# Ledger of designs, part 7: VH-VL binders against q9c950r261to396

Target 1, 136 residues: q9c950r261to396
Amino acid sequence: VPTFEDVKEVTIRRSKLAKWLMEPFFEELIVGCFVRVGIGRSKSGPIYRLCWVKNVDATDPDKTYKLENKTTHKYLNVVWGNETSAARWQMAMISDGHPLEEEYRQWIREVERTNGRMPTKQDISEKKEAIQRTNS
Short names: E, the ipSAE of ESMFold2; O, the ipSAE of OpenDDE; V2, 0.75 times the mean of E and O plus 0.25 times the DockQ between their complexes.

## First folded at step 1 (VH-VL)

Design e8 (framework fv_ixekizumab; at its last look DockQ between E and O 0.02; V2 from the best seeds 0.00; counts 0 for: pae E 8.7 > 2, placed apart)
Fold by ESMFold2, look of step 2:
Structure e8 (fold): chain C 136 residues (1-136), chain A 123 residues (1-123), chain B 112 residues (1-112)
Amino acid sequence: as target 1 above (136 residues)
Amino acid sequence: QVQLVQSGAEVKKPGSSVKVSCKASGGTFSSYAIHWVRQAPGQGLEWMGVIIPIFGTADYNQRFKGRVTITADESTSTAYMELSSLRSEDTAVYYCAREPYDILTGSDWFDPWGQGTLVTVSS
Amino acid sequence: DIVMTQTPLSLSVTPGQPASISCRSSQSLLDSDGKTYLHWYLQKPGQSPQLLIYEVSNRFSGVPDRFSGSGSGTDFTLKISRVEAEDVGVYYCMQSTQFPYTFGQGTKLEIK
């Protein structure tokens, strides 16, 4: 089971998504990473979920939106738990903050509750290496 | 830097409706709350409601519930406020205003404001 | 609805003199998150409102340091340490602790 630190190292922030948006490696790099999705707001602050990126959806070119200073029609399909929680999100909803340990624990509990899949430690190690190469 | 540009002034007859637009430029639109505030001539400011475009949900001041509809179009980065069953007391400048931070941070105060749209209701 | 009451409703100030505007709410503006959602705006003649102070005492970016806010609970104050000609306009307090958001009646500041 991947640790919080393992997942944190492969969690991509909104500013990185915007930076890499137009690179040819974007889809290959982002799939299999995590993102911190803003799903709403409470009186005590924003509500986030730590979600696993399954693919990039760009199939509807007329559904455009602004991501920071760029225009895109790319969406992220993500999972929290198992495939029944699959959802499509604008990257504008992705946090530019780091995940919290409680968000990781909620993700673990939801995967367990739903008999979902999670990346192996090897999957995460390979993704960490890919991120490092891209940042070089 | 984000700018809000509103539609032009309108003159309306009592009983009709008006739809004011508010186009955002220079940043992310969908995840920022857009508020509507009006100001009758020589009077103070009155909050009308708010929308979060990505969710399409709006909350209204109950003084306007049933007459006001706030919507947003993400593809054009434009929010709309429609006020129906107009009467002379609805003569006012209508402002849109955005929260300076996205809904994940939350700010619940307004910057920037649109330039305002004068709506005059007269026979 | 939370009623916001400003005093005075108007004031005339000689340039260089201080000014003070009071805002009182009908209920505490302290929220369960420990924050107090009281904000101040200036509407200069012919312009849209602009944010001065957020959450009681925080100056918004670009606001001169002669503006300050203070208070707690239901009693709040905006101070201008030395009024300048560009400060003319109408000042509004606003609460955003609960819907509907509400404004004070405004305080018109003029240079005499």
Scores: ipSAE 0.007, ipTM 0.587, lowest interface PAE 8.7, mean pLDDT 88
Fold by OpenDDE, look of step 2:
Formats: sequence, structure tokens, C-alpha cells
Structure e8 (fold): chain C 136 residues (1-136), chain A 123 residues (1-123), chain B 112 residues (1-112)
Amino acid sequence: as target 1 above (136 residues)
Amino acid sequence: QVQLVQSGAEVKKPGSSVKVSCKASGGTFSSYAIHWVRQAPGQGLEWMGVIIPIFGTADYNQRFKGRVTITADESTSTAYMELSSLRSEDTAVYYCAREPYDILTGSDWFDPWGQGTLVTVSS
Amino acid sequence: DIVMTQTPLSLSVTPGQPASISCRSSQSLLDSDGKTYLHWYLQKPGQSPQLLIYEVSNRFSGVPDRFSGSGSGTDFTLKISRVEAEDVGVYYCMQSTQFPYTFGQGTKLEIK
């Protein structure tokens, strides 16, 4: 099971998504990363779900939206528990904040509950390295 | 009328942990969110985190870098805030505050507040 | 984080005179649900904070009508039409539009 620290390091913030959006490496790099999806708002504030990115969905060019100062038709297909329940989200719904440990715990529980895919230590390390290369 | 009563003042050494309690009375504990806010001497207010007891979920201010743990015991209508790896800068009055939790009302303000708990961190 | 900036930081007012406190946010506090989650609190000397105004302009129960709140987007104001001795304390604006919730620096109101 990846640690919270591991997951945090491969969690991509909205601003970074916007920055990488048009880069040729984006669609490949974002796979296996985590994003913090805004799923609603409670009376205690916005609610986020930490999700694993399955792939970029750009199959509907007519469905565009604004991500910061950019227009895009690229969506993230993300997984919370089981890959069979993957859902498409606008990147504009992604948090620009850091993930919370509670969100990480919830994600772990959901993956285990639904017998979802748990990233391996190697998966995380490879993603970290890929991100580092991008930042270099 | 809902009241929040906090535990007494604490004196702690650097590196230790403190756990402050906040007991609610006069209402349904599960229908509230409990927030924690601290105030250093002569300074302003700083939001630390929140828990929704009915869900058992807590959110934190990331500025505390994982040093804060907020929990709740519905059986005793008590919320807890634990701060670890204490440092002198953590010296402050710590408040719990209630947020009415109702999906329909839109209430997201604090009322009432606890009386505050002074935590002094000194060597 | 959303930065809340209050002005002034201190205010000395003659009883019966008006007072005005400004609160500015680093980004809009208007949420997708159409509400603006900006609130005002008063902390009287030696006491815990207490709610005055919620959601920009709504007076909380028991709050005198001499208190009023206004504003939109990033600029907000708390006004006291006639300051009384019981109004002494530190006033804080707070946003709850986005985690983490953040407060202004506080405005200390004193009586001349």
C-alpha cells in the first residue's frame, strides 16, 4: 500500500494540469497520478475525493470548458475505488490544494472495499521519476 | 441552547503532544461540525481543522503539516484536537466552535464557541 | 490559501459615532451555489469570538441593527452606525468559501 507521502508526491494540482495541458507528454504522464476532485460542497466547505487517474479522455471535442485561461476538451477519467466505476471529470473541478490524509485514508478504504487496483511501490516510484524529469 | 465546554489549560514541553477536548451539550451532536481555531497571544485567529462527527471525517489546515488530529466521540458528544510535536509557536488559546450541519440551511458559520483552552509550550 | 486583509487594524471611536471596517479577499468569495461565505465575528476582551454577521449582510440572532454588513466578490465592509461601549473588542472577517478557512488580521475597536 502506498504511503500518504507517496500519494501526495504524485498528486497533481489544478494549476499544474493547466500548465501541462497542451504538452505532448501530458496524456501519458498524468496516467497513474492522483488528483483531488471536487465532488461537492458540504456546510463545512468543499468536499474533495482523492482519485487515481486512469487516462485522459479527449473523445468529445465538442464538449469544451475553461481551465484557468485555457479552453480544452480534455477530461480526466479517474478512479476512486474500482476501475469499473471510472468517471470523467473536468480538470476545472480538480483542487489546487494538497490532498488531506483523511482523503488518502478514504481512498485506501474504498480501493480495498471494492477490490480495486492498488498502485505498487514501483508504480509510484516510476511516476515520481517521470514527474521529476518533466520538472527538470 | 448549545454549549461547548473545553478542557482545562495545559502546560507542555517542546516535542510533546496535547489533546484538548470539547464537549457539546444542549443539542444533537451528530448534526454539528466541530471546528478548531487557535489564537496566539495578542494575535489573530487561525483555522486548524474540522470534523463532522456523523461521518467521522476530518479536514485539516495543511499548514500544520499533519501535526493535527481531530476526532469525535458521539457517545459522549465530545470532540478532540490533538497537536503533536509541539513547539513554542504553538502557545495559544485553542477554541472549538460549532457549525450547524444541515444540507438544506446553508449554515456554515461558527456559533457558539467554546470558552477556549490555553496551551503553553515552554522548555 | 485565500488571504483576508482588514483595514484598519485599529480604530478609536467616540461613543455615538459610526465605525467602518473593510475586509478584502485575495480572490472572489462567491461560490458556485451563488452564496458568498464571508462572516464577521467580534471578540470582546477576555471572551471567545461571537458571530455578528453571516454571509456578508445577515445579522445573527441578537445582534443590534446598528451593525450591518455589505460587499461582494472580494470587498466587504462592516459598519456600526452608532458605536457603544459594549462594541469594544476585536472584529474579524472570515471566509468559508474554501478550505482552509481564513480570517482577517482583526480590527481592534476602542472607545475614545
Scores: ipSAE 0.022, ipTM 0.617, lowest interface PAE 4.4, mean pLDDT 92
Fold by ESMFold2-Fast, scan of step 1:
Structure e8 (fold): chain C 136 residues (1-136), chain A 123 residues (1-123), chain B 112 residues (1-112)
Amino acid sequence: as target 1 above (136 residues)
Amino acid sequence: QVQLVQSGAEVKKPGSSVKVSCKASGGTFSSYAIHWVRQAPGQGLEWMGVIIPIFGTADYNQRFKGRVTITADESTSTAYMELSSLRSEDTAVYYCAREPYDILTGSDWFDPWGQGTLVTVSS
Amino acid sequence: DIVMTQTPLSLSVTPGQPASISCRSSQSLLDSDGKTYLHWYLQKPGQSPQLLIYEVSNRFSGVPDRFSGSGSGTDFTLKISRVEAEDVGVYYCMQSTQFPYTFGQGTKLEIK
């Protein structure tokens, strides 16, 4: 089971999504990483869930939205638990903060409950290296 | 306080489909998981699947995959379960049931339950 | 799939006497979060199921204290210390540790 630090290091923030949006490597890089999806609000602020990125959905060129100072029709299909439960989200709904340990714990629970796929340490290592290469 | 109210009984022919509704009232709809459970005459409870409306995602018991579709309409706080290619053995009372806490808190047990909808498939 | 087995399938109890129902799972219900996702429901005649006990031993709101749950791993028990007429119905255990969620066959409790 990946550690919280492992997942934290392959969680992509909204500012990085916006930066890499137009790059040819965008989909290759972000598929298999994690994002914090805003799913609601509490009295103390936004509520986020840690989700695994399944693929990029660019099927609807007429359905555009603002991502920071850019316009895009790209959405993320993310899973929380198993791939059958994939949901499509605007990248504008992705957090620009790091994941919380409680969010990591809830993600593990849902993967186990739904018989979802746990990333391997190899999967995470590859994503860490890819992210590092693009930052340099 | 939240209540689940289901649509009325249905009588269907083999090979047809049925769509049962489950309307939630008196609470937040979108962030709570809604499950479907059926009970055939003289038999126990069988879990069919679940939907989380805010995610737009549904998961199914593989025994029903390909025939069952669970959907939700957030604007009317209503969940639906559609079962196609009906057979005589699909005659059952169909229940919707909600988890008592939202998906962030996590509960994984069911309260409240709807009143049930009897679906009779006669050959 | 996790198989849930209840014993007995039926029992008749004189009012005021205790009743005990067992539930066995084909694999451990303990999750990595340290919780055990086993729950008990009662279905009274003509009614929807109602929650009695969640996560092995937690009594749901409004459930009388004569009901108690216990167990760990694969073996679980629901006890009623003094059976009353309103307790008649079919009792089901359920696991929600993994999909698909599964129920025991049910135990029918009748008054003598």
Scores: ipSAE 0.096, ipTM 0.725, lowest interface PAE 5.7, mean pLDDT 88
ESMFold2 (binder alone), look of step 2: mean pLDDT 93; pTM 0.950

Design e9 (framework fv_ixekizumab)
Fold by ESMFold2-Fast, scan of step 1:
Parts: C-alpha cells; sequence; structure tokens
Structure e9 (fold): chain C 136 residues (1-136), chain A 124 residues (1-124), chain B 112 residues (1-112)
C-alpha cells in the first residue's frame, strides 16, 4: 500500500494543472496522479477528497470554464474508491493545497471498502519521477 | 433540526416502476451521502445504494443492479430512488438515511438520521 | 457479502433487568486504518431505525449510558444494563467495511 508521503508526491495542485494545461504531455503526465477535489463545505472550511485521475475529458469544446487566468474545456475524470464511481470535474475545483493525512486515510478506506484497485509502490515511484523531470 | 422527509405511500402494479423522494434539510447535501435501505413486511433491513450529491456518484447493491437508480437534485436538496420492473417481493418500506463524509480522521458510513419511510405495495 | 449473524433472534426482559445481544460477522470488521466498522441500530415499533452505537463502542448523541457496545474482529456485543419500557423494538448490527453494507437479522426485545 503506498504511504502518505508517496501519495503526497504524486498529488497535483491546481496551480500545476494550470501551468501544464497547454503542454503536449499534459494528459500522459496527469493520468495516474492524485488531485484534491473540493466536494463541499463544512463550518471548518472546504471538504476535499483525494481522487485518482483516470483520464482527461476534452470531448465538449463548447463547455468552457476559467482555470486561474486561462480558459479551458478540459475536465478530469477522477475516481474516489473504484472506477465505477468515476466523476467528471472542473480543474477549477481542485485544491491548491497539500493533501492531509486524514484525507489519505479516507482514500485508503474507500478503495478497500469498494474493492477498488490500489496503485503499486512502483506505479507511484514512476509517476513521481515523471513529475520531478517535468519540474526540472 | 436535521430532517429527511420522504414522499407518500404508493401502490404499484407488477412490471411498473416507482420513484421515491427524500428531501433533506440543513447542510445535508453539502456534507453527507444519502443511502436507501428497504424493509419487507416482518423482515430485516437491506441496503440498496448510496449517492454522494456533491460528488455526483452513486453505488448500488449488486442484487438491484439494472433495476435501481439513485439521483440527487441539489437545487431542491432532494434525493430520489427509482426501482423498475417491480415484483411482489419488492413490497417494502423504503427509507432514506444520511452518513457523514466530511473531512476527518475517520470515514464511517453509519446512518445518523433516517427519513420516516415510504411504503411501496406491489400488487394487482 | 459479509454475513452478520445476531443471537438471540428474540428475548423478553423484565424492566430493570439487563439484556445482551450478540453479533458475529463472517469476516473481520477491523480495517487497516485501525477502526472497526460495526454499528448498532434500534427500530422501535412503527418507527424508523435510529443509531445507537457506532464503531463498536461509541454512543450516538442522546443515547443513554445504559447502552454499551463492545467486541473486536468478528464478535460484538450490545448490552443494556437496565432495560426500560422505551427500549422495546428490534436491534440491528451493521457493517460498512465492505460493499454491500449488510445488517444482522435483527433481535426483537420485548418487555415481560
Amino acid sequence: as target 1 above (136 residues)
Amino acid sequence: QVQLVQSGAEVKKPGSSVKVSCKASGDTFSSYAIHWVRQAPGQGLEWMGVIIPEFGTADYNQRFKGRVTITADESTSTAYMELSSLRSEDTAVYYCARSYYGSGSEYPYYFDYWGQGTLVTVSS
Amino acid sequence: DIVMTQTPLSLSVTPGQPASISCRSSQSLLHSDGNTYLHWYLQKPGQSPQLLIYEVSNRFSGVPDRFSGSGSGTDFTLKISRVEAEDVGVYYCMQDIQLPWTFGQGTKLEIK
């Protein structure tokens, strides 16, 4: 099972999504990474879930939205649990903060609860290396 | 006060479909999942499925696969459970119930509040 | 599916006497996060179920101290130290560690 530190290093923040949005490597880089999706609000602030990116959905060019200072029709299909729970989200709803350990624990529980597929430590390590190469 | 208010009792013919509503009050749609649980007369509780309104995703008990659809209308804070191809054995009280999914150290799906139940009778 | 088995299926208790209900799961309910996902509900006659105990031993808001839960792994117990008339109904245990969520068959508590 990937550690919290492993997942944290392959969790992409909104500012990085905006930065890489127009790059030819965007989809290949982002698929298989994690994002913090804002799913609601409590009295203590916004509620986030750590979700695994399944693919990038650019099928509707007429449905644009603002992401930082850019306009895009690209959405993320993300999984919280197993792939039957995939949902399409605007990247504008992705957190620009670091993941919390409680969110990591909730993700582990949800994957196990739904008999979802757990990424291997090697899958995480390969994705971490790809992200580091892109940041260099 | 937290309240889940369900639609009224229905009598349906075999082969038809029924759609039961559950109107949630307060912050339920922003921090809670909505579950559907049924109880046949004189029998126990059976979980049917869940929807997370803010996330837009639903999961179902495989026993009802292809017959049950759970949806949510955020504008009216109302969740719906539609069951198709009704049979006499679908006669039951159908309950909605909520579970917290907000950020925290635990991720329990226990049902803290329940609707009053909707009796669906399937007969000719 | 995880099968939840309750014993007894029915019991009659004189007011003020204790009652004990057991719940056994076909698989461990202890998650790798250290939590055990076993909960207890009470359904009073003509009413919706209501939460009594969550995660083995935590009393839900407003639940009297006479209710207590215990257990680990696959064996769990709900105890009522001094049964009152208002405690009449059917008690259900539930697991939410694995889809689908499953309930025990229920234990009917009656007053003598």
Scores: ipSAE 0.014, ipTM 0.653, lowest interface PAE 6.8, mean pLDDT 86

Design f1 (framework fv_emicizumab_arm2)
Fold by ESMFold2-Fast, scan of step 1:
Structure f1 (fold): chain C 136 residues (1-136), chain A 124 residues (1-124), chain B 107 residues (1-107)
Amino acid sequence: as target 1 above (136 residues)
Amino acid sequence: QVQLVESGGGLVQPGGSLRLSCAASGFTFSSYAIQWVRQAPGKGLEWVSSISGSGGSTYYRREVKGRFTISRDNSKNTLYLQMNSLRAEDTAVYYCAKDEYYDSSGYYEAFDIWGQGTLVTVSS
Amino acid sequence: DIQMTQSPSSLSASVGDRVTITCKASQGISSYLAWYQQKPGQAPELLIYAASTLQSGVPDRFSGSRYGTDFTLTISSLQPEDIATYYCQQYNSYPLTFGGGTKVEIK
């Protein structure tokens, strides 16, 4: 099982999504990473789920939205527990906050509850290296 | 020598405008998010605005959104804050501050380098 | 927004005393918290980030700790040069927020 530190290092914040949005490497880089999806609010503030990115959906160029200072028709298809939870999200709904330990524990619990696929140590390691190469 | 130097502060009337600059040296400017943080005389620190290394993402505290615009010119290693429709409550020393670190998860907004600040007084 | 409640607002202590300043987040921020020192008339300086990691060049009499949403800055043996206002800051999410500050004075 990947540690919280492992997941944190491959969780991409909204500002990085906006920065890399138009780059040719965007989809290859982002797929396999985690994002914090805002799913609602509670009295203590916004509620986030750590989700694993499966692909970038750019199939409808007419469905645009604002992401930071850019306009895009790219959406993220993400999974929280297993494939039945797969959903398409605007990147504008991705948090620009770091993941919380509580969210990591909730994600572990949900993957186990739904018999979902857990990322391997190799999956995480390869993604960390790809991201580090892009940032250097 | 990693350094940030602010300029452009001064006295302005309510409703007026000022443009602050922050000149950076000693680090790869385009790699780091830079922040504007203000401090009213005798009061605490208050985050104002953030800009990503590329300039592609900007963030503002609610009270200044629509009035202030953060920008950067990476070819000149300079950060700007355009302040319009200034109010008495905007009176403060304005600091630019550099994020300590960045990695694959984003920028870590703990500020390791600060400028000495530039005073903005909105009065009369 | 995440509110950072800092206490006390001020304290007076003697050289050599152990000083503790606390900061409470209104919601979970993991360890995404920094501590700053601001001496009179100067810009703030980073002391600690990631709740407990000491910034390079900062004396080891400074330390940070976390218990849930409660954070503490400790000065194990107060020195005259430590007279300053101290601030916590969360960097878990935007908007970034600071505590109200704690003014430390020497008796």
Scores: ipSAE 0.006, ipTM 0.632, lowest interface PAE 11.1, mean pLDDT 88

Design f10 (framework fv_emicizumab_arm2)
Fold by ESMFold2-Fast, scan of step 1:
Order: sequence, then C-alpha cells, then structure tokens
Structure f10 (fold): chain C 136 residues (1-136), chain A 124 residues (1-124), chain B 107 residues (1-107)
Amino acid sequence: as target 1 above (136 residues)
Amino acid sequence: QVQLVESGGGLVQPGGSLRLSCAASGFTFSSYAIQWVRQAPGKGLEWVSSISDSGGSTYYRREVKGRFTISRDNSKNTLYLQMNSLRAEDTAVYYCAKEYDSSGYYGEPWFDPWGQGTLVTVSS
Amino acid sequence: DIQMTQSPSSLSASVGDRVTITCKASQGISSYLAWYQQKPGQAPELLIYAASTLQSGVPDRFSGSRYGTDFTLTISSLQPEDIATYYCQQLDSYPYTFGGGTKVEIK
C-alpha cells in the first residue's frame, strides 16, 4: 500500500491546480493524483478527505465558478474509498495545505472498509515523475 | 468569538520599513484565507494583498508588488505584512479580513469579520 | 483590472426614505460582488455577499440585486443607525477592486 510520504508527494494543492488549469497537459497530469477535499466544517474546524482523482469533468461550460484569480467550468470527479463515494467537486474546495497523517490513515481505513482499489507503486511512481517534470 | 487584531503601524520615513501583524483568535486560523485592505485618511477602501489558508498562494496589487510580502505563521495564529521601501502614498489604516464561511466550504471569496485596523503614516 | 463605478458619491435622505446605491462593473463578474457598511471611525462590516445574499444579523431593510454588470444596494426604509459609507467590492478576479463609496447622511 502506498506510504504517507508516497501519497503526500502526489497530492496536488489548490495553488498548483490554479497554476496548471489552462495548460494542455492538465487533464493527463491531474488524473490519478490525490487532492485534499474540504467536505465541510465541524465544531473543531474544517474536515478534509484525501481523495483520488478519477477524471476532469468539463462537460457543462455554463456551470462556472471562481478558482483563485481564474474562472473555470472544470470539476474534479474523485473517490475517497470506492466508486460509491465518487463525487464531483469544484477545485475551489481543494485545500492549499499539505495532507495530514491522520487524513492518510482515515483514507486507508475507508479504502479497506469499502473494498476499494489501492494505487500501485507503479501508479505513484509515474505520477511523481510527471509532477517533477512539470515543476522543472 | 472570532477576532482579528492588527498591530505594528506607526510613523516611518519614506524608504523605511514596517511589519504589520494580524493576531487571530476564536477560529481555526490555518483553515481560512486572509486579505489586507487599506484606507488612506478620508479616502476609500483599497485591496492590498491576499494569502491562502496554507500560505502557498499570495496575491498583490501592482503598486506594492516587490515591496510588500504577505506571510502567515499558522502555529502562532498570526498573519504578517512586511512593508519595505515605503512611500507617502502607502499612508493608510491597514485592515486584515478573514474568509467568510458562507456555504461551509473553502474557497468562497467573501470576507468577514475585519480587524479594527492599524495606522501607517509615511512622512518626513 | 476590473473597474467598479459606484454612484452616487454621496446622498442625503430622510428617515423612512428608500435609498438606492449602484455599482457598475467594467467587465462580467457574475455574482462575485459584496457590499460593506463602514460607520465613522469603525472597520467595514459585510452586509451582502454573492450580490444578493443578506449576511446573518443584517436587517431585512437591506437588499441587493444584479442585472448583468449592474448591481444595486437598496435600503427600503432608512434608519438613523444606517448613517455610514457603503462600498461594493468585486471578488471575481485579482486584483480585487472596490467601488468609490457612497456616503449616506440624514437630512
């Protein structure tokens, strides 16, 4: 199973999503990465989930929203445990913070509980290399 | 009680430097974007800078870019604005304002509450 | 940059009057507009966000509306405590820009 460090290295922050939004490589790069989704708030503060990006949904150009200093109609379809958790999110709901180890542990438990798919070491390695190429 | 308290303002000569602080309490500081807005005496509001919840994204108005640096220390619940090469036109009350949780989600571009402000006067 | 043209710059009205303040954006900003109230010597307070959504605790006499790039703040029945300067702000694109403000006084 991927380690916390593996997941952290392929977790994309909101500022990077905004930076890469208009690039031709955006869809290929972001699919298969992780994002930290803000799913709501509790009395003790915000609730985040580490989610695996399945695809980019740009099918409705009339459904726009604000992402930092840009306007976009692109949404992320992500899963937290398995395909029954699949949900469409605005990238504006993605955290610009690093994932926390407790969030990683919660993700592992949820994938196991729901018999979901785990990324392979090959999947992680390929995404890590693609992200490094983009940042150079 | 959500509170923002600005400090660090004062009188400085042109070309000088000041560091403003915005001390936050009553909410999870690391989860909200914050903006700095200034108001020259007797004039209107002017946006200066914004910073994301983690500090990973920062934005500046053109006239302060390269001179001002916005930053935050989430472990101390404090926002900073380092102001260098100050000019007479930077004279203003500086406010910090917190991202408003209008829908329970992050990334909404609304700001409330605001701090009381701190006065910066740039003169010889 | 997106320019916000706010009018009038000042107005004087009687208690109970209907007051209308307008902001015009130089470009489309959808509903990414907020209205603020600033009383003398105080920090601004959020009145309306998303062009027409009333902030919790703000009296029902305040309302906001949008038509294209034209935005309106209405006070249906002016009260003495409403003496303040009102500002609109677009939050569609950086740099965020404010309108010039409208000073509301009672005759």
Scores: ipSAE 0.000, ipTM 0.580, lowest interface PAE 10.9, mean pLDDT 87

Design f2 (framework fv_emicizumab_arm2)
Fold by ESMFold2-Fast, scan of step 1:
Structure f2 (fold): chain C 136 residues (1-136), chain A 123 residues (1-123), chain B 107 residues (1-107)
Amino acid sequence: as target 1 above (136 residues)
Amino acid sequence: QVQLVESGGGLVQPGGSLRLSCAASGFTFSSYAIQWVRQAPGKGLEWVSSISGSGDSTYYRREVKGRFTISRDNSKNTLYLQMNSLRAEDTAVYYCAKEGDYDILTGYYFDYWGQGTLVTVSS
Amino acid sequence: DIQMTQSPSSLSASVGDRVTITCKASQDISNYLAWYQQKPGQAPELLIYAASTLQSGVPDRFSGSRYGTDFTLTISSLQPEDIATYYCQQYDSYPYTFGGGTKVEIK
């Protein structure tokens, strides 16, 4: 089971999504990483879920929105526990903060409760290396 | 009003079987995980099994794994516990309890309990 | 498995007394701990979840706190209707585990 530090290292923040948005490697890099999705608000404040990126959805060119100083029709299809949780989100809804340990624990629990796919250490290692190559 | 009503308990001999039911009302059944918790006469609470809202994920305490099967029928708002190869040690009141509303800070706790149904395993 | 060590196993106190019950987890469970009250012949009822959050409808004389792996349930002024057995439960990971219970009696 990947540790909280493993998942944290392959969690992509909104500012990085905006930076890489127009690059030819965008989809290949982002798929298999994690994003922190704002799903709503509670009395305690905003609610975030740590989600795994399944693919990039760019099929609707008419459905544009602003992401930072850019305009895009790219959305992320993410899963939280298993395939039944798959949902399409604007990248503008992605947090620019680091994941919290509570969110990591909740994600582990949800993957196990729904019999979802748990990423392997190899999956995480490959994404960590790809991110490092892009930053260097 | 949230209600959970257990049924199906009774007296069985060692090696026998029973199927417990938990009938739910007052909430969207398929959206909530539910657990079975038992309590032997005069003893403390012991978690037995849990099932996710969809029914896709199930969990069991070690001593019942392979003998008990938790399941749910979301179309009938009913939870089940199939208990096979019963032992004297399984004698207890069996409760079902539903999870509370999710919040990132609080996690999934269990907020409502049924009244329980008594299972007695004796010769 | 995460062991929950609850103490004391029983206590006797007078109406108006401050009562404390403790529960120690064998490992870090964050705040994923609930407290339940069980009156004789009745099902358990949730008092506190997430270590310190009071369930709706529960009197404010009940409170919960956390210090590392140590959790405390406090009744600030014991009332006759508080006669019950109290249990802690961790819900951080499976298998879920309960403390052994604390029987509270009025002397």
Scores: ipSAE 0.000, ipTM 0.521, lowest interface PAE 14.3, mean pLDDT 85

Design f3 (framework fv_emicizumab_arm2)
Fold by ESMFold2-Fast, scan of step 1:
Structure f3 (fold): chain C 136 residues (1-136), chain A 125 residues (1-125), chain B 107 residues (1-107)
Amino acid sequence: as target 1 above (136 residues)
Amino acid sequence: QVQLVESGGGLVQPGGSLRLSCAASGFTFSDYAIQWVRQAPGKGLEWVSSISGSGGSTYYRREVKGRFTISRDNSKNTLYLQMNSLRAEDTAVYYCAKDSSGWYEEDYYYGMDVWGQGTLVTVSS
Amino acid sequence: DIQMTQSPSSLSASVGDRVTITCKASQSISSYLAWYQQKPGQAPELLIYDASSLESGVPDRFSGSRYGTDFTLTISSLQPEDIATYYCQQYYSYPLTFGGGTKVEIK
């Protein structure tokens, strides 16, 4: 099972999504990473889910929205648990903050509860290397 | 002030029915899952039933499934437990308890941060 | 069902003592465990969630820890107001299950 630090290092913030949006490597890079999706509010403030990116959905060019200073029709299909939880999100809904350990524990629980696919440490390591190469 | 207040308990004979109510105040009721937890006299805590904030998901302890029904009316900030075919072993103080997680469609429980005072149900001849 | 075995069932200690209560899960529950305090004649109150996170308003003499499927609640310096029965509870999966409780008394 990947550690919180493993997952944290392959969690992509909104500002990085905006930066890489127009690059030819965008989809290949972001698929298999994590994003922190805003889903509501609690007594302690905003609630976020740590979700795994399944694919980039660009199927409807007419459904555009603003992401930072750019306009895009690209959405993220993300999974929280198993395939039945797959949902399409605007990248504008992705947090620009780092994930919290509680969010990591909630994600582990949901994957196990739903018999979902747990990424291997090898999967995470490969994504970490790809991200580092892009930042170099 | 965040509060839960139970009512509807009382003395009933085996095979009888009771409906418990739990009135909520001080928080957005529909955002939170609520639990029924019971405690027989001198015994420990026992989970009975859960309902999600929207009311779309319900869960039951095996021994009460088919006899008890949990429901909520979010417009009235009230939770219910309809108890049918009551047995002597159902005798207990019944608490309603708020899950500490928040969000309308979420039913992922974390811990019960607010509890009512309880209402006593006695099933006896 | 996940069984929560709590130990001891009761204990007596002096004011100022370090008190430890243990809870064992019959299978892995990660850290999805809460601790509750119930004073005589009162409803339970949440002390610890996620095995080790202290609930707001709870004195810092209370702490929780995890080692595999073994969980411990510690009171670093027992106070008279801590006389109560303590319960662990897993919220990893349904049905939700509680430990049998540990009654803490002053000797």
Scores: ipSAE 0.005, ipTM 0.542, lowest interface PAE 11.2, mean pLDDT 85

Design f4 (framework fv_emicizumab_arm2)
Fold by ESMFold2-Fast, scan of step 1:
Structure f4 (fold): chain C 136 residues (1-136), chain A 123 residues (1-123), chain B 107 residues (1-107)
Amino acid sequence: as target 1 above (136 residues)
Amino acid sequence: QVQLVESGGGLVQPGGSLRLSCAASGFTFSSYSIQWVRQAPGKGLEWVSSISGSGGYTYYRREVKGRFTISRDNSKNTLYLQMNSLRAEDTAVYYCARDYGDEYYGSGSFDYWGQGTLVTVSS
Amino acid sequence: DIQMTQSPSSLSASVGDRVTITCKASQGISNYLAWYQQKPGQAPELLIYAASTLQSGVPDRFSGSRYGTDFTLTISSLQPEDIATYYCQQYDSYPWTFGGGTKVEIK
């Protein structure tokens, strides 16, 4: 099971998504990473869940939205738990904050509850290296 | 409309075996983790075992490992607890309970419980 | 194992009183704490999950709060139907563990 620090290092913030949006490596880089999706609000502020990115959905060029100073029709298909939880999100809904340990624990529990696939240590290591190479 | 109904409890001698069943209705059974929780007469609640929706993951408290086996038949909407090598300390009302599912909080709390079935281990 | 220390073990209060029950975790469990109500001869019923989120259908006189590893269940105005034993339960990690229970009686 990947540690919280492992998941944190391969969690992509909204500002990085916006920065890399137009790059030819974008989809290959972010697929297999985590994103922190805003799903609602509480008394303490927005509620987030850690989701695993399955693919980039760019199939409808007419469905555009604003991501910071750019306009895009790219969406993220992510899972929380297992494949039945797959959902399509605007990158504008992704947090620009770091994940919290409680969100990591909730994600672990949800994958276990739904008998979903857990990323391997190798999956995580490969993504850490790719992200580091991009930020070099 | 969600219902959980336990059955199979009874009087058994130490070293004996018993199989409990929990019949579920009113929800998509395979989508939920289900738990066995017991309560000795006049005592508090004690988690015994859990099984994931698919049946792929099972968990046990230390004192029942190797003696108890949790399983489920999703085609029959039924949960089982096979109890072997029973001890006096296993005497309790056994509840099955559905793991609470909320999209923004993971599983681990139990939103629906059956009425329980009494297991008495005595000579 | 994570130990849940619940206090008091029992209390007696009058209808309309404010009642507080506390539960202390032996280690950090974030908000992974539930409260249950068990009436005599009945199965437990979920009142609160995620430390402070009220279960649908539960009266708003019930509330939960957290301060570090200390958790509190509050009944703002005790009613006769609230006579029961209350249990906290952590669900941060296996094994799931319950507090010892607090029996609430009316004077």
Scores: ipSAE 0.000, ipTM 0.525, lowest interface PAE 12.1, mean pLDDT 85

